# Ledger of designs, part 98: VHH binders against c4kar8

Target 1, 263 residues: c4kar8
Amino acid sequence: MAELSTPSPASPAPLDGGRGDELEKFTLRGARQILQLLQDLITHRGLITAHTGGGHSFMTAVLKVDEERGRVVLDPSPDPQANRRALAAPRLTCVTQLDGIRIQFPLVGLGEGQDKGRPALFAPLPAEMLRLQRREFYRLQVPLAHELSCLLKAEDLARKPVEVSARVIDIGAGGVAVVVPTGAAEFVIGGTLPACRLALPDGEPIELDLEVRNLNRQTQRNGTEQLRVGLRFAALPRAADTRIQRYIFKTERALNAKARGGL

## First folded at step 8 (VHH)

Design h41 (framework vhh_vobarilizumab_d1)
Fold by ESMFold2-Fast, scan of step 8:
Structure h41 (fold): chain B 263 residues (1-263), chain A 125 residues (1-125)
Amino acid sequence: as target 1 above (263 residues)
Amino acid sequence: EVQLVESGGGLVQPGGSLRLSCAASGFTFSEYDMAWYRQAPGKGRELVAGIDSGGYTSYADSVKGRFTISRDNAKNTLYLQMNSLRPEDTAVYYCAAQKPFYGLTYYRPSEYDYWGQGTLVTVSS
């Protein structure tokens, strides 16, 4: 099948539940969200690696979701032994990808059925599904209270050096998004901004080179235009990478704790 | 009043044949997926054969080629023709009905809406 986000037959092993708190934020438990994600897998005809334990797995796909009875219907393996192992297993661990996002979910109580004469496997809808985006695509929305800024070293329309203090909107392992007033500087996609300074709460500003990846013009409610600039970290030193990752982790933990209301 | 009434069970020698019938009333039989389950001594209920509202059939591996499931919607009756019977076919045989959902039939006892009382089949020399 030529559809995007189809997982490789060599799909990686399931993630251990012992990664607890780190994975909790990526775990879906809402019935509507679970149904929508399963429907997306059907729409994209995503291939699923179903792990039956003991080092055994088989390739399957979601054929249908029976919302009325709360069942997910799967394509059986052409190998009868794989189906027998799956039916005998206390749990299936299903692993797939959708648009580069890793999806993992358990199925308990696997059974046999048919769809208009075609053999099928089925199970109750999973109570939870893990939807883990790749680390390089993860973006933490920066709280306004943190007042994170990046001093950009750019050029004006006359190609003269100019320094622009930009507010950091989001931050990830690979870069930041900032807001700049329209006309403050000229940006070119693929252009490099050398020796910029990213201010984090925990010490001296980080000096780094940034590559312009995208530009988006937004008209604010007051009628003014703002430029949103996506910037990629170029040649990030290990110490800087460590500080950025630590900030992301600590901030996300604090936001998750606040969202849970102290439980 | 929904009712499923099985008949045709009995004692038969190994290699013999029996035809089971299930008379249905109180629901629109032609719209339901039907199945035969059996419960052998000391075991749980297991699927023998299923037939959906469209006439598509499924069989347990242990009975393929020996048993034939069929339905007569005009008579509201489900049948199981059992040939080449073996001692391991000894069980109480149950008729079951499942409300269909867009052509899907689930082969698990808990998925069935209605059950008959069962009919005993004993295969013994």
Scores: ipSAE 0.479, ipTM 0.800, lowest interface PAE 1.8, mean pLDDT 84

Design h42 (framework vhh_vobarilizumab_d1)
Fold by ESMFold2-Fast, scan of step 8:
Order: structure tokens, then sequence, then C-alpha cells
Structure h42 (fold): chain B 263 residues (1-263), chain A 125 residues (1-125)
């Protein structure tokens, strides 16, 4: 049986496009469903990672849907190079999530425009959108207030050992996604980082081995560039698995209670 | 019948100025976003400047500070004031119209409803 290379629903990395037959049940193709999902992204102010190819991406958002002319209007990057890469790309792969549900869609034929004098990017409405609702792909977006970090044991360009404190942006049963300053270390997809330390709010740091699954150089909405690294738990002891699961469930419950308490 | 008729093109020396006009007829001019595009020999059509129905303007980086786009809705006319002209500004200049939709203008040739026939601008010594 062939196995898909599938990141979590909250991961910024694109899914394996060669396995569309297995993902068919999660693919929306109805015009009304696509329009509704795009509107939900606008309503929730959802940040989108737009992959332009070659390991490059930038942060964007859906600003408007022009239903009359069939166009999606996107927030351009403040980095002109990111916008030039996007406009030159044959397609964008857009990745985002709502409440732990991964959403991914292609945009083809990106162009430039304006919205009442403000620069904008646009593209025809996507013909399909992927919406992964499976619980096993769930990732918790780590609240900024938690300041969750993972100390990575990696190598620099000269193969010298280096320790990098990386901010954890999402976490699930199978791994974490982290942000690393550009140039801080070298990462290779499939490489193993031994004896890394994940700092959860309760107790001592968890020592674990991490496998590099995804690398993405991302231009942020403020124009700065950072490296996002997707990491798989290579071998997770039961005690560590229990602590990670407790953190996820406790944080989900707190977020749900806070959302309902603001009535 | 819808028509866009450009005028004001000609031969000018580097550093000179020209004013292009585009006379529109056959549609409600005030309800359209207007633009100037140009095409140099061996190149595709590129945006020079745009002005929407609300008067908001956009300029290509190569012409910012040198060119000014404006419109007169009472006369159904679009203008392009070109200053500090350079040899690389040599091109056929086209007037284009796109129906306004809630302040959104798309800067791609295929998004425009109407095009003029063009006017030649030659910048040489």
Amino acid sequence: as target 1 above (263 residues)
Amino acid sequence: EVQLVESGGGLVQPGGSLRLSCAASGFTFSEYDMAWYRQAPGKGRELVAGIDSGGYTSYADSVKGRFTISRDNAKNTLYLQMNSLRPEDTAVYYCAAQKTFYGLTYYRPSEYDYWGQGTLVTVSS
C-alpha cells in the first residue's frame, strides 16, 4: 500500500498533489461551497501561506471575493520580491486552517490590481478547495501568550553543532511546526535532529528526536523573512506523548471556554 | 457604437513632453475605470497608468513622478501628461476601459471591455 506524504491540517506545507484520488472525499468543487469557504476565511481574518514554488512562500489573506467577475482579491506582500515571485509563478498553493481544519487551494493566473487605490493581487476563483476534517490530522495553533519553544540541536553551514531556540507555532500528535531565524541552522528534509528539547508550560523540557519533514522560507505580512520547519516525532516515549496530549486538550478546553465566555 | 479615440502622439526629443488624450463615446464614461497601456516593438502590452471611477490612480514604477493620468467626466476624456520623456518610452499608447465594480480594478489586458486603436509616441534625437 502506498502511503501519502501528508502534513497536519494546520501545517503551512502543501499536501502531495499526486494522490488526489485519496483526497477526493475532502475536495469541494461546488461554486457555492467554494464561495462560502472563501467568505469564511474573510470573516475569520484567516492568514494564508501562499506557496510560490522553489521552497518560497509569503503570508497573505483574502480581502474580497468578486462574485460578479469570479475573482479572489488577495493582500499583497510588503516585500516586492515576494510579489514578483508570486506573479511569475504558474500557480500558487494556498494553505490555511480554521479551528484545526486544514484548507488548501490552488490559484492560477495571478495578476495585479487595486482596491480603491490600494494595491491588490487577484486570481480567478479556484475550481476546487481541499478541506481536511479528519481528527488524526488535527493540529493545535499554539497561543502566542504561551511562548512555547523547542530547543533544536542542529548544524550550521560548516557542519558545526548549533542550538537554536525555535518558536512552536502548531502542535499535534505527530509533530510540531516551528519558526527559525533565517540562517540560524541548516535543515535537510528527512534529516534527524537528536535530543531536542520541547518546553511545555508544565514541568521539565521533553527530550525527543525530531525528523525534518517540511521546509518553507516565508515572507511575513510585515515583510520580514523567516524559515518555517515541520518536524515529526521520530520516536515518542509514552510519558512524552501523554504530556503533549494533555497540553493540547487543556489548551483546547481553555480556548473553547474563552470563546464562549465573551458573550 | 463604443469608441475610444487616442490623439496627441508624435515625435519628441529626450527630456521633452507630450499630452495624450482619449475621447470616449457610446458608454457612460463616469462608470468606467480607465487606463493607458503601451506596447513597444518586440514587447507585450504593459500598464502605464490607471485611474478608477473614483479618481484613484496607479502608475507603473518606470513612469512614477514623470507621468500624470487624469480624467474629465464632463468631456468624456482621459488624459496622460508625459514629462521628462526617454527613448525607452517609445511605444504605441492605448486607451482602455473596464466597467467599475465596487472600486476594484484589474490590471490585465483581458480584463478591459474596450480598447482604442493606439497613438504612436517616438522619443529620439
Scores: ipSAE 0.638, ipTM 0.853, lowest interface PAE 1.0, mean pLDDT 86

Design h43 (framework vhh_vobarilizumab_d1)
Fold by ESMFold2-Fast, scan of step 8:
Structure h43 (fold): chain B 263 residues (1-263), chain A 125 residues (1-125)
Amino acid sequence: as target 1 above (263 residues)
Amino acid sequence: EVQLVESGGGLVQPGGSLRLSCAASGFTFSEYDMAWYRQAPGKGRELVAGIDSGGYTSYADSVKGRFTISRDNAKNTLYLQMNSLRPEDTAVYYCAAQKSYYGLTYYRPSEYDYWGQGTLVTVSS
């Protein structure tokens, strides 16, 4: 327990939530690609938020890459407690953004060192780095006024076909999150819902296959249970992808314009 | 044959002083970053002080202001001047060598190429 501490700046949380296989196509494992990306972070002076676990993080940056010994050299925190937590952590999750690209990578085996008398932290080169365009990680919170819905083709508790109209609460390039009443249909993580219909404003519904990625039960104030279902676009035609992206960007721009006009 | 041989350890009373030496042979001493590590009974090896090939020094917080690390490249010798000794300084003190690379020194036991056999320092009253 720290008696006195300076708060670290807030930073975006790492991406996780059982999306390992979805993120594989965005994961760099080539040594040259990893080295080039780290050098880009040095060149652009990219600020990195290093998450040490237990809700703790600190701000760092890549100072150098030691290719001969296979190490990254990091700027230590001015807060000695943050450095002690980092050194004690079995793993750091490093998160940064470069232009419109989100970059995330693990560091294992953090240690202390020096660069010509200046304190430094170091770790072995990461074996993998995640590189995502903003479109892949951005989730638009759907305005209630849009009445966005997805007609799910699922099975009931008796494994009989059932159609459920679900309210879309958020949408991204990779999928949607919907809410359904508990018991309206059965969902299994990894299960596929074929030929569902996503209703966007202005146009005919988009027919697509969805894969169940996560399930979260929520109890409303009135005691009614609802289920939040995270759904991945299993196969997305190019025209559908373009239309979904257009909806997201138009809606975001409208919300940002409204917020700036109100503030 | 590479060797690091420590000397100067012994029994001393709290508040006393000791000077440790580490004689290096079998490699080009001036091309190596040198360090003193210590290990108390039941504990792991911890960094005491480091000095790189360029003469830049680093100290553990617990010894800063009390200990001074230095090197003599002409004699291939590393030194640790220990002042204001405390019972908590009781440990086996090890000399360690790491090949110098572009001014970067890594303070982890596994990063060192060569180690001495150690010299015992006992601080008691």
Scores: ipSAE 0.633, ipTM 0.852, lowest interface PAE 1.1, mean pLDDT 86

Design h44 (framework vhh_vobarilizumab_d1)
Fold by ESMFold2-Fast, scan of step 8:
Structure h44 (fold): chain B 263 residues (1-263), chain A 125 residues (1-125)
Amino acid sequence: as target 1 above (263 residues)
Amino acid sequence: EVQLVESGGGLVQPGGSLRLSCAASGFTFSEYDMAWYRQAPGKGRELVAGIDSGGYTSYADSVKGRFTISRDNAKNTLYLQMNSLRPEDTAVYYCAAQKSWYGLTYYRPSEYDYWGQGTLVTVSS
């Protein structure tokens, strides 16, 4: 009662100089650091998931950084509807990964035009970028060569039991993200999928219960849509947890060794 | 109409306990990542604890082992059990909601869609 509080239920709380923000120490605000990180994304040809809100996203990439004009140039989607959603959005939330490090940044004021005769999306340079180096925030991007899959036990549109083989696209200590074939099953956020089977290299599939955390209809670089499902591990036996962590560490090490080459 | 209503704050002596509640309405609570933030006099808002739509929890280092965040999706309610309270825990505590995505919660005040009014917690002799 000694201090006045601002009751803004639909608005974010004010941030005084970043003090007390757990992620502030991982937030890049220097122009040089931002430019360098964006250039690293170009160099590594990093794919970016751009979230436009309303459960929609599309795959893009940074094509160019224009320092003189203070702009970033993005690869547009081949799906015109995805581009229209992006241009109409008040903000894009861009999420990517570089060498296992989660990178996130906002883009505001998206426009369209051409770069060297090709369609492009333009935005002012972000004022901040998150570079999350903590293992708690780490999500291993699963190499396509591993062909990791999870057999989901779900229901179809008629509420009949169905088994769906879903490709695992990322994995962390708390869960997986999977790609589900369109129309194969119905998912409800907060719903439990019992006795699913996660296939890791080296060994029998792990039987586990998964909770649906989020659903995202993502437009791919080729213009097709896929359903991406975020799944939480409900309760993991110690043996299953150990196998998942071992897979993550082994794969991370192999990817880091490959990226460094002869270093 | 979206609303987050906090309760449970008050005056407590060092070493004491309090339980905060946040009742949510006007949105699908189970689809949101929830968090408790606090703001002490002269400081910015800082994360205390977070819980995502799947029940995964995160804690600030200063409260680990003393505070427990939990949620009840059937009651659309977020809780914070605070044990072994210290004078440094004195602050206005805020409930915050962010739409869940892909198991990733953005722990910055600017990323939250909805905020409660705050409840004052005073820890003093």
Scores: ipSAE 0.000, ipTM 0.139, lowest interface PAE 13.5, mean pLDDT 79

Design h45 (framework vhh_vobarilizumab_d1)
Fold by ESMFold2-Fast, scan of step 8:
Structure h45 (fold): chain B 263 residues (1-263), chain A 125 residues (1-125)
Amino acid sequence: as target 1 above (263 residues)
Amino acid sequence: EVQLVESGGGLVQPGGSLRLSCAASGFTFSEYDMAWYRQAPGKGRELVAGIDSGGYTSYADSVKGRFTISRDNAKNTLYLQMNSLRPEDTAVYYCAAQKSHYGLTYYRPSEYDYWGQGTLVTVSS
């Protein structure tokens, strides 16, 4: 029985390794398919997490596709340090989501440019894009208006127990990704955070154990840096699983209805 | 025959000024994004300033506020006004042309269609 290499269930972490044949069926290599998918990201204003290596990433978006010259044009970060890291990186790994479908692609040879006086980053079109349509990879981007939070039981820099209210940025069947306030706590990959409380609308907070799966320092579109933590549900009671799934489906339906009803 | 011919380089003391010109011929100048690049001894070519076909400008951080790029489409000429010159500005300055495309300009030497032969700027002690 082969096991597919999967991203952390609670983060936008890149997929790597695994059996090549298992991911191949989800890989787009046709130029027309790649162009169409990039255009879909532009149309839907899809936010992209661009991983520059060393646990660093920044938020970007595809601004344009220059089909004649074979270039994709990206929104630079307002933080000059994030842009310098990206330009120095031999490769960017871009991760995004469209209609619940995980999309991942590499960009090599990043450079600087402008679009009618506005700074821009550009790279050659990717030769391949990964498009995962499997439900186990689905992550709901939590609407900011929901103010979804998780009270984490962690340790501070001095190894003292601390409770940290973290904003939930995405949620799936296997976990959540949260934003932790700077300096509030220390996290160790593989460490367990016991008795955390996930605050969902329409009910009491759910008490659950979370395992740290990844850590990423992300530069936001406003130029500020934040720590993003991917957390896996270690032992999820049936009732909690049902409530989380209901929240995901209800929110997705509401977002889809709003998109359809937009004038 | 396409040509870009730079002029205006020379020796100047720190704090001084120079005005570089690039005369273009053999193509429709107004349809091209133009740039000044420079290359110091032993270093690669780096962007100094760019101006697109629509007149939008971009500057390297090291020259912003000191240099001004401009163009005159009627004269097919690109200019670089260089003020408050520093020893670190010592380099051969190159004029470069990239065909304008949907308002996008790519600041990489390999993205340019035409290059001048360069003009030397030396900022003495």
Scores: ipSAE 0.622, ipTM 0.848, lowest interface PAE 1.0, mean pLDDT 86

Design h46 (framework vhh_vobarilizumab_d1)
Fold by ESMFold2-Fast, scan of step 8:
Structure h46 (fold): chain B 263 residues (1-263), chain A 125 residues (1-125)
Amino acid sequence: as target 1 above (263 residues)
Amino acid sequence: EVQLVESGGGLVQPGGSLRLSCAASGFTFSEYDMAWYRQAPGKGRELVAGIDSGGYTSYADSVKGRFTISRDNAKNTLYLQMNSLRPEDTAVYYCAAQKSRYGLTYYRPSEYDYWGQGTLVTVSS
């Protein structure tokens, strides 16, 4: 299992699913999650390398999703031979990237058709999609304007339960860092905070368990102290993971656009 | 209640022309993507030409430039004009109907809701 290597996100080569226990936590199987990810690929015009077996592949893209019939619509290759190989293949392995995150999924039962006179390839929606984050140590600095908060369920100095609304200062794939007023609660490295509520823009707060990873006391310029708490996502549901990654992605793109003199 | 009835097939010499018709009844013709498929002896059914509910057409490479698919929604009729016929065009020609899906048409026999019984086209001297 420890021998499984994660390829670079730039690599088009498929990952070996036969050693898949290590990849299970990165595998999306919910129909809503799969539809959302395919829609993200459409929105961002993600280029896909489709492997047809025998060392053959072609470049494609998701053009649209037919939710009524449960089909994904793909752009055919300009090479007719590549399309014939794809249609004859028992399975396509599709590999792409979205904002440095490697995405891989199978398509079975490929057929051909048209979209308003334009040639198209069609396949049933994939039953699973693999999503591997390239930047597992990346931490997005949360803009102050976003006012992200996490309601922590912790204990005070007398070990009595308290709820503390903490401002989220950074967020990544594995957790968040928050700031808490000194004395508001006691934290123990390795301790679990159950049923905390992370408030992201749009939608309900995400309820999740957080593990305390680190504690840093900072003296502000006005002489007050803040406690910075690093928190790991102890048991992150896939839907919550998707929503957190989308927030990071969307915010990073907006910040990059500003840095380049855009909007 | 749904019927697709093909007509216009027959014997024709190489280089000749035929016009096939498919009369549809029992459904709202204008809401369906229509296609012509053919099946030669010893072969499976293959797409010849398709026309969607919006009038967009597609053709198999082997017939492009020689065949023209068209539809008349007022008459609930699908047509295939076949020019420059070749011996390899010899087949039973089938009319097929698939409920329209926002301009998406799937070219697999199992994706079609309705089929005609076929009309024989023989290209030989």
Scores: ipSAE 0.425, ipTM 0.776, lowest interface PAE 2.2, mean pLDDT 84

Design h47 (framework vhh_vobarilizumab_d1)
Fold by ESMFold2-Fast, scan of step 8:
Structure h47 (fold): chain B 263 residues (1-263), chain A 125 residues (1-125)
Amino acid sequence: as target 1 above (263 residues)
Amino acid sequence: EVQLVESGGGLVQPGGSLRLSCAASGFTFSEYDMAWYRQAPGKGRELVAGIDSGGYTSYADSVKGRFTISRDNAKNTLYLQMNSLRPEDTAVYYCAAQKSLYGLTYYRPSEYDYWGQGTLVTVSS
């Protein structure tokens, strides 16, 4: 028997709609989230593969979002046949990537016209967009050489404000784990630490609110005690999220290169 | 020998509650990321809730505010507290475990190292 081709992770092929229930966690349905994601695709000049059915697709891009008319404006294919197939299709399945994140959305009711005197395709705004992050529970162990730290704004046992510089031992999409000397501050699970400062390489420290999620007291091999504190990002601006993800991906690639018999 | 054994499933009325347990053996439980997945008849397997080795939790939008995932590392046990159950929650629930080099964990069925055999939850009158 001939082996079936395994879909590549980089393949523009659309994901099966029968997996919609598994993918619901990653589906954006809020109007502001959809508009923001479409705007990100415009800003980054994101190339989109539009699948018209029957194994046919063409390359397009979002040229503009017309919020007043509730429509997206798309670049037509230079191939007239591809445009005819698209217009005849009951639905387009659009697939793209932004910073390694797979984005997929349907467009229904495609029409043609002109935008600023140039040919264009028009479709109503999608009601939903799939945004797949490959690594939901990814936690990078931070190399000691990076000297990554977070300045925590906390309270001591007498509820007096105290600032503690804590070493970041791991970092992920949703938070960080830090180590703090025993007795440096009092932490309460569910408590918020406002205006903490996360120092990443390249740029100003990121100011963010952190929620205490877990506490683990650890005894080192030399007998010293330290407190491991798990902290959730309570609210994370997109620019901060982008910087954190970029740090994680760059560091992971460097560690993977070393693990493959380098250095 | 690695085993994940789910228990606590059963028949319950809409609005009722159930607590699922997953007893783990054959590996260092505290070093693993754990998750609950479910599969309803005629549907694909979907993530319900996850908890990593550090205690960070994540939930599917359909169960947020109703379900709580937790773990007891001393007992090598994962839990799912299910409240306000709906007929749509009817499924086989699976426990899953993953240990990744350097603390890497992926959020997909194909990327978990170990799976339990599942426990059936039926929500009906």
Scores: ipSAE 0.000, ipTM 0.101, lowest interface PAE 21.1, mean pLDDT 77

